# VHH binders against MYG1 protein YER156C: the designs that were tried, part 4

Target 1, 338 residues: MYG1 protein YER156C, of Saccharomyces cerevisiae (p40093)
Amino acid sequence: MNSVKRVKLNSKMSKQICTHSGSFHADESLAVYMLRLLPEFKDAKLVRSRNPKDWEASDILVDVGAQYDGVKFFDHHQRGFFETFNEKYKTKLSSAGLIFKHYGRDIIKTILNNKVSSSDLDLLYDKVYKQFVEALDANDNGISKYTIPKDSNLEPNFRDNAISIPGIISGMNPNWNEDTSDESFDRCFARASEFIGGVFVTLVRGYGQSWLPAKALVAQAIDERMDVDKSGKIIVLPQFCPWKEHLYELEREKNIEKQIEFVLFTDSSGAWRVSTVPINSTSFQFRRGLPEPLRGLRDEELSTKSGVPGCIFIHAAGFIGGAKSKEAVYELAKMSLA

## First folded at step 12 (VHH; from t3 with T28R H102Y R103S)

Design u4
Fold by OpenDDE, fold request of step 14:
Parts: sequence; C-alpha cells; structure tokens
Structure u4 (fold): chain B 338 residues (1-338), chain A 122 residues (1-122)
Amino acid sequence: as target 1 above (338 residues)
Amino acid sequence: ELQLVESGGGLVQAGGSLTVSCAASGFRFRSYYMGWSRQAPGKERELVAGITTGDRTYYADTVKGRFTISRDNAKNTLYLQMNSLKPEDTAMYYCAKGDWYYSGSPYKFDYWGQGTQVTVSG
C-alpha cells in the first residue's frame, strides 16, 4: 500500500495589495505595478480602499494607511515622514520611491531576467531611481525641479504637465461627468498602472541592456585613446552608444577629467561621426568645437574647403559632423585640435 | 597611387647601427598605423615594429631595446633606427602600412613596400 504522500500543494494564497480608492496618481500606479513584477505579488489581488478592515486584510499597503514600516505599510502622507532614498538624495519618497527603495533591486533583477551582476545591480538601482523614480516622488510630494530665488520672476513659457507621465496618469482618471463608480476607477487604475509600468520596464531595460553595456565600450576607447592620438583627446567607438555619462564618470575614475574632446563612431548607416564632448551632462556647450569655417557645410563643399575627402556634414552649431570614412572624421577632429 | 619606398639599407658590421627610412605617398600618412616587417631568406616575414597614429610604438621581442621606430608626419616618412645589429637581423626590411588604428591588433599590415636589404656581417 504505497502511501502516496499527498504533497500538500501549499496553495500559496495569493497576496493582497491595497492602495487608496478614488483618484489615483502616478506613484501608487507604479508602486502596484512594480510589486506585481515580483514573484511574491505576481498574482496579488489589488484592493483600492480607505477602509481599515481592508488594510488589515492586506499583505502590503501602498500610498494608504498613514504608516511606513518597510514591511506592510508604505505610505508617505503621515506627519513626520521624511524618508529619502538614501543619504545622497533629499527628495522625500512617495509610494513609488518607498516600494522601489525596498524592492527595487529585485524588481530590476526580474525585469532583466536575472542577467545582472551584483555590482551592476547596485549601479542600476541608483540609476533608475535617479533618472526616473525620484522625479515621480518629487512630483507627488510637490517638490519643484528647481530652486528658484524668492525674488525671481521666472515664469514658464509653456505648460508641460499634460505630456508628463504624472500628467498623463492624472488624465486617465474618470472624468467628473463620467462613471465615477469604484469599479470605473479601478478599471482606469489598472490601465494607468499598466501604462506607467510599461514605461518603467522599458526604461529599466534600456539602462540594463543598452546603457550599461556601453560603459565597457567607452572604457576601452579611453584606454586606447593614446594609440589614436597622442593628445589623448580623441576616442573611437566601434559604433554609437550612450557614451556621454560613462565618459564623464570614467574620466573621473581615471583622473583624466575634461581631457577628451572628440568621440568618433559609426552611426547606424555605416557613416562615421565626429562628436564633440559637452562640458557637462546638461550643457549644450562643448569642450571643443569643430572648425568654425566649416560649420554648416555639406558634402562636396565641405570636403573641398576642409581638404578632407568624403565629408558629409558639419552641424551649423559645430557640435557634430559626419563623413564616409573613419579617416575623414579623424582628420576633422585633428583639424579641430589644431 | 599608394607608395612606400624604403631606403637606407646596406651592409653593416655586427654591433653597428643603421637607419632605414620609408617615404610614403598616395594616402594620408598620419592617419594610419605604420610599421616595419622583415624577411630573412628561408624564413617567414615577421613584424619588427609598429607605430600608431598616436605615436605608440610596438616591437618584436627580438628587437626590443635595440630598434626604434619613429615617424615624421610632416614629411610622410617612417624611420627605423637599428642599433646593436646582429647577424640574425639580416633581412629584407619592408615598410608597411596598416589600417587606420582604432581598435584591435596593432600588428596588422595590409600594404608593404619593395623593401631595403639590411645585411649584418658577423
């Protein structure tokens, strides 16, 4: 009598996530989505409620409950709440930031199918917060992007809220003159969560699969820069990649800050580019520009005037150019250094 | 037309010195990896020295410390100063052009001159 040990399929009771009812915002929309990316909450039921009984019955609360404990309660509306992502950040967290703070590494791992090293994960964890989540936290908490002097009369030239993610999410709420039932809000919330979640996942994938791999290319190019030009001011990338941020960081790491002035690479068409290096990540000013007399010229005219065959263009502003060959862009860079 | 014309070869006694030169034309000399190869009778052509567009130099182990490669981009001329010459250095020395250096092996050439004979007597 072979006692078939009934493997008690521990019916892993689906978890329950709770957020507030009514109008929703980008932060809890993302928070819920992020949680559902995790195996633990993949099949979690979502309850949107302001009823404490529902809170008690839930496994995790986001943006509701007026508590933060890092376990069950992830709200930021309570008095005395001053939580930030870490010591480097001053922005008060919203529900998105709170969830990301605690689960962000696992979320990133999940999105990237666990194909990320521990060191890279930490890098990505910070990067994703800095580039995406912080802004959401700030927006939700009413924190301005800028510190404006009290006597400043600065006014925006236009409004961009409607084209922002929080603005878009806000617009996804039921209208006052439409079905404003809880069910309607829930449906809209689901859509909003999916929307912002999609954006988030795309962003994380971009950083993990595009941005991060570019670091190695830039590093190699920097290491080879003296082989390219004795000045050390020109680096060559085998193809276009997001090099700028990596360049600045690597320059710092290598104690060669502000040394590199030109980046050569192939574009998607197979043509070569000569790019200037901005003075910083937010500046439109470059460290060194392409020759002023050549700016705005194209093709044969550019080639003739420069004496470099195969030129395609130099931008009128002088920050980038292109040619048919690596030799040509190298010559343009060299001319710029002269 | 791309041309590499070597000069300066000759007979030299062991321990002596010799400088060979290469006049380049028909391409943008300064934009290319340049170098020297040599071929002794009955042996395969071997790399002797290379110099990048950034003036980084590379040498075969057999000539390290004795040979110096240099370039004058203004003159489109490549040089190889050979000191402490040995009989085993006897070979036809070829000026060589590589592809534009941006990554990979610095020892790859794609064009050679006609060569200049260097003979070291024992």
Scores: ipSAE 0.662, ipTM 0.886, lowest interface PAE 0.7, mean pLDDT 93
Fold by ESMFold2, fold request of step 14:
Structure u4 (fold): chain B 338 residues (1-338), chain A 122 residues (1-122)
Amino acid sequence: as target 1 above (338 residues)
Amino acid sequence: ELQLVESGGGLVQAGGSLTVSCAASGFRFRSYYMGWSRQAPGKERELVAGITTGDRTYYADTVKGRFTISRDNAKNTLYLQMNSLKPEDTAMYYCAKGDWYYSGSPYKFDYWGQGTQVTVSG
């Protein structure tokens, strides 16, 4: 009978991470940060080098080495590289995407202090790639956000490189007229890696600790909707949460697509809101609006004209309103139904 | 009960080929990193090849280009195809299972089979 027997770990020897020297970019800055979140690499020495002897001496290489083997080499610059995150994606991976593909679940677990289920990990793994890492991969590989016809002479309304994460990281490199020694680049890289790592960790925590738990609240609100109103078109959230994406997903799962028209919740002040439901998560159009004669009205004028005490406002476009009580926002939603 | 049962070992002439296999049971095979290790007489056990849940592979320098690791998740079976065998490949070959609670890099193993003997003459 076998019991758990671990391969002996040589924990006395620090691991070595290697990436390229010189000017650095967002993808390897994040890749190194992510590796250092892993127990195996938390105390790893970082070598920034284009010397093959340093490559040979390293335990893992990101963004250098001209190979990808999924174990030691995680470069993406070589010809014939076409790896994507999985079958659902066409975006080629950069070093950040490669490290996230291979270690992303462990990285997320570490960030969330191992307080995630296996099914939640699968959701977060896909969500974090889609919302953050994919764009870094695309940027580093020169992939356009839109397919633009070759004969198009389109001009941007403004330039945004300096406020983008890749642009900010590029700006963290030493300027040409400053100390451009290897030591200076290494110091600047450490700053850049910490910066993008902080952004990444904040996003992962937001999805894991805020976005993901909201699904349960939305699911419960949907399940209870017939107790709110016989139409089944109104749900009540016990508090504000990021509900939109979950609503659409849950409607599909429960085979009630496009059924929910109003969402009631409290705002940060404790007052109540009645929100319409957009046609999709990016649309400014809604499934059913608040009453047109009431749009743009506020306070006593709104309360008098609606016949509902305690109203605060209805937005001029009619997609959200507010009132002092749950009963009031319910009445505003109710009168909006067909 | 967790089990790893190796088979396919035997005697082979230098330059020849041999495939060993490992039948796994008692755990969700598809969710674990798997690997092959070997122990030659008088030597320490060494990791020879590994394969992730996504079928990415690792090989020790001593066998790279000659050995191919693969897995069949539907049959819970791990394979090692060994080509261009040399006398120094003579060893007991062990199937290895990655541990479920390990959150670091792949190829940290917590269970080993009884092994299958591979002997290369000549």
Scores: ipSAE 0.000, ipTM 0.082, lowest interface PAE 25.6, mean pLDDT 85
Fold by OpenDDE, look of step 12:
Structure u4 (fold): chain B 338 residues (1-338), chain A 122 residues (1-122)
Amino acid sequence: as target 1 above (338 residues)
Amino acid sequence: ELQLVESGGGLVQAGGSLTVSCAASGFRFRSYYMGWSRQAPGKERELVAGITTGDRTYYADTVKGRFTISRDNAKNTLYLQMNSLKPEDTAMYYCAKGDWYYSGSPYKFDYWGQGTQVTVSG
């Protein structure tokens, strides 16, 4: 009597996500999308409701329930809520930030198909928050991008809310003169969630598949810098890549801060570039510029005046130039160091 | 026209020293990786030494500690000081121009001179 152990396929009941009904915002739209990226919530039902009974029946709540516990409740509207991403950030979290704080690593892993090391994951976790999620948190919590002095008469030259992600999401709500049923809002919410989710995924992929791999290239270029020029002030990249942030970080790591002044690389057209290094990531000022007498010149005029054949241009501001050969851009860099 | 002209070769006794030179013209000497190769009778051409635009030097294991490569950019001249010469060092020595290779191979040359003969008599 072979007891066929009926493997009770525990039909793992699909989880339920709950958010608030009515008008929706960017934060909960992203929060719901992010959760659904995870295997645990991939097939989760979404309920948009302000009914406590629905809350009780749900596995996780975002942007509703007036509670935060890091397990089931992920709201930020309650009194006395001051949660931030970590000690480095002062921005109060919204539902997006809360979900990202707890699930962000797994979300990133999922988006990148688990092709990320633990160390890189931590880097990406911070980067994605800093570059994308924090801004959403800030927006939702009414935090201004700028600290403007009370006495400043600074007025914006234009309005950009409508072209911002939160503004776009806001615009995706049903209009007052349209169908404002719950069903209509739910449909619109789904669309909004997909929209912002698409943007988010694209961004994460960009960081994971483009930005992150560039770090190794920059590191190698730094390590080989003395082969390029005895000054150690010139690095050569095998191709264009996002090098700036990596350069600053790697300089710190290697205790060679502010030493590198020029970066040479080939652009997408096959031409060579000589780029200056900004003083910092937010500055338009460079550590060392290309020669002032050559700034704004092009082609034959530049080549003749510089004595370097094959020059293409030097920007008028002096922060970047180009030439037909690596030798030429190297010479331009060398001239700048003299 | 790009030219590399070697000089300084000759006959030397084992244990002796010799310096060969290479006069470069027709290109911006200081902007290129340069080096020396040698070819003994019946053997393949082999890399001896290289010097980068940053004056980093690289040597074959067979000559390391005995040979010194250097460059004078003002004179467009490449040098190879050879000390403690051995009969096995007998070869035609060629001056070579290279291209900067991205990611770590300083040993690629793309142009060679006519060579100068170095003979070490045991």
Scores: ipSAE 0.534, ipTM 0.837, lowest interface PAE 0.9, mean pLDDT 93
Fold by OpenDDE, fold request of step 14:
Structure u4 (fold): chain B 338 residues (1-338), chain A 122 residues (1-122)
Amino acid sequence: as target 1 above (338 residues)
Amino acid sequence: ELQLVESGGGLVQAGGSLTVSCAASGFRFRSYYMGWSRQAPGKERELVAGITTGDRTYYADTVKGRFTISRDNAKNTLYLQMNSLKPEDTAMYYCAKGDWYYSGSPYKFDYWGQGTQVTVSG
């Protein structure tokens, strides 16, 4: 009597995610998408409801339920809610930030197919929040990007809401004069969630696959800078990469802040670039500019006036130039240091 | 036309000193790492010393502490000061030009002069 051990296929009952019904916003749209990236919620049913019975029946609630516990309830509308991402950030979290705070590392791992070290994961975790999720949290909570003095008459020159992610998501809701049934809202929500999710995934991939690898290149270039020029003010990258943020951070780490003034690299066309270094990440001012008499010149005129063969251009503002050879851009940089 | 012209070679006694020079023309001297190679009779050409655009210097183990490479960019001239010379240092010494140095080995050269003969008697 062969006891057929009925492998109880623990039918892992599909989880249920609940959010609010009606008009939807960017934060819960992203929150739902992020959860569904995780294996635990990959096949989760979504219920959009304001009924407490539906809340009770759900495994996780986002942006509904007026409670936050870090387990089942992830809402931010309740009185006395002041949760932030960590001590470094002052922005109150929305449903997107709450989900990211708790699941963000796993989400990033999933998006990057687990090809990320623990140390890099922490860097990416902070980077993704800082560059993307915080702004969504701020928007949802009505927090301004700017600290404006009370007596300031600052008026925007234009409106950009319609081109913002939250604005786009808002526009994806059913119109008042269209089908406004729950089913219609649900269909629109699904589309909105996919939209913002796509943007989010692209961003995370960019940081993991492009931004992060660039750090090593910049570090190496910095370490070799004295071989390039005895001043230590010129670094050479083997190719274009997002170097600016890494440069500032690495300068700080190496106690050589504000030392580097020029970055040389090859662009996608094979031409060489000589780039200035901004004084900070938000400034249009550079530490040292390309020679003023050469700014705005191109090709033969530039080459003749500079005495450097093979020049292509120097921007009129003086922050970047290009030439056909690495020697040429090096010479331009050296001229600027003289 | 790119030219490297060596000078200063000759006969010297063991333990003596000699300086060889290289006059460079036809390219932007200051923008390239430069160096010296040597070839003894019956032996392959070997690297002796290199100097980067940033004036970082590198030496073969056989000459380290005895030879000094330097450059004068204003004169487009490369130098090799050789001290404590040994019979084993007897060779044709070649001035060498590399690519612009930004990464990799400082000993990678792609152009050489005609050479100057250094003979050390022991």
Scores: ipSAE 0.683, ipTM 0.895, lowest interface PAE 0.6, mean pLDDT 93

Design u4
Fold by ESMFold2, fold request of step 14:
Structure u4 (fold): chain B 338 residues (1-338), chain A 122 residues (1-122)
Amino acid sequence: as target 1 above (338 residues)
Amino acid sequence: ELQLVESGGGLVQAGGSLTVSCAASGFRFRSYYMGWSRQAPGKERELVAGITTGDRTYYADTVKGRFTISRDNAKNTLYLQMNSLKPEDTAMYYCAKGDWYYSGSPYKFDYWGQGTQVTVSG
């Protein structure tokens, strides 16, 4: 009959995660979510407690226990704690940063369904920390975004706490005039953890499924450049992508710094572009310009003077041009090399 | 190792006065708002008083004019001076620590002490 519902028939079979009870913040909300992405902790129980007996019973502790050992304890509040993500960073880790440091590669791999190479995983690991997790570490440790001179007259033009992730998470705690029991805090924590987890997963997928493929396309274009032109100075992208973010780093990695002078690609209309390459990301100067006598010309006049059918334009400053075909933009780049 | 240890409770006659204190350790006391709550037998816990890092104070209507909250950051100690005590003030009094973010709602607290009993006769 139905009267037996309260009898316990099964023992503990899953891992247990522990964090502190009471008011919660973005730090442990993300840390718990990240752990539950791992197969080992997928079905883990969460205990929010300040009782040492609960700590002893747990397999991993986040943001509680005043210890860091990289195995069971992942707290950052203890005196003498100065850990950073690696030597490139000054930002002190929070518990979110500690979990990401130790498990971040496995977490990313799981989010991407193991569709990532080992070298790409290393890139994503650093990128995700730099673009997301570092800021949470900084916020939790009270690190200022800016160094402001003591005698500065700077004032913010508006308050932004309510639209920040840490501010939103803090606001998800029970209000003073609501149920403030431990059970209520636990329910609110679950919602907060799901919220920040969704933001995190979306970001990781964006880098893994969009940012990395763009780098891969540029790398492949560089590797194939000798088939485009024997000079090796012209690359062709098989489809539009944000190539400027990757070009300079890839040249350095491949030991061909400053060799690429022209990038050929299609625009949104299906027409072709020939772009010069800026000397660096902050320069208005390019490595090699399009032919000076052709700058500012358009359509039939440009096609006639260049001897290249189907030209559309060359910018007056000579940094970019357009034509109806791949062959046309190639010819414009090739004559620029002479 | 965060600890809030209340003391100073006891039996007092109606109309009398009593000071309870809370010794804090395991965190930087001066950086947090603090408060006192109480729970009478058979009643829900209620917030009694609060004090910010800037020493601005807040009181429940039931104790305004009779109770005074204060803090001594050098001694890491929170106080509640209770005057003109009534039998209705009989309760367990708890020290409370605020969190790093004050989300526009008063007195969101994330840690509580074990409490000290105050009993008012007469």
Scores: ipSAE 0.000, ipTM 0.107, lowest interface PAE 21.3, mean pLDDT 84
Fold by ESMFold2, fold request of step 14:
Structure u4 (fold): chain B 338 residues (1-338), chain A 122 residues (1-122)
Amino acid sequence: as target 1 above (338 residues)
Amino acid sequence: ELQLVESGGGLVQAGGSLTVSCAASGFRFRSYYMGWSRQAPGKERELVAGITTGDRTYYADTVKGRFTISRDNAKNTLYLQMNSLKPEDTAMYYCAKGDWYYSGSPYKFDYWGQGTQVTVSG
């Protein structure tokens, strides 16, 4: 007989979270997950109910109860509700946004194992809302990504609901022709909450442990750019990092907007890359491309035609290339400036 | 039937090394966050190390740089290599299974094995 030990942590002080019964969506699925990250609610019982008696028995209500008081009630469905994340945002909060607004700093701190400074926490708090939670709030409140004039006949080029987080969560509800008991909905909710919670945690950790530390690397590379090339248009990162968003922000802060045209760094194999800089974070166009006659060439053909030993490739569209050495990628960038 | 069976504990001199392992069965091992916790006599259980399905690792500050967590998904086995052991590392070490997806929270572990004793003398 095998033994499995299940430890119930601090059950004497267990709290109760309530949300609505029946069909569930992404916002309360995430909201419940986020609450359970907090020490106060880590062992909390979840009750999914529309019965006021269950509301009375609960310590916190999410997405149910038709009230918002910032303490116990965190619903957004009632008339007259118009809470936003802060003055910078017009998107009305859903239950996810409400919980994140009130507890988001503690949630992020927990995810990062308390290894985050107060100033970094403030940056991540805004970043995570802007990049992830706002879209869930918008989706739950029926807010369109674009304002489309009523007189237009615009149609999407394809349908993407099944690959969106809200669509995936919706599809995790029990099928109408299978067990649709409260127990079945609750089981499916638990799986949905874990799914979106995992996505959320991965995103937060990525920003906190990868994206945010990269700002210092980009700032230093910018400060040293005149040592790399007198034009100031080429920077070298000491290692690959997520540099694009930081580059644009730092250029604005330093009053050198649009000056940087090439970024040199190593890839995971230790080979060097020369990347162009997109016009903006979402563009496939670049400020300055790699040389047109060299685009699409590889290895010895590229090395011979460029006159640069050790080249590996230049992408056919000219936005990135690779070589065996730092010196080689520098020469590719330098000849692109001429 | 879910099972986590630890082994490899024992008595080790301070400064020495020891590897504990955990044989897992009854669930899709490679799909879960796994970890090691420990409980010293008279103290509360604490998380020591964790590892995701993609081999990203977490370590408590008290063991960082000395302990290495790893997993072998083909053998459904979790490992903890403990180097430079100190008397304060003396504890019962528990293999822990997390939820279906990654969680950075210690209270997302919901199954522990029976543990293996590690005693560091010296």
Scores: ipSAE 0.000, ipTM 0.099, lowest interface PAE 22.2, mean pLDDT 85

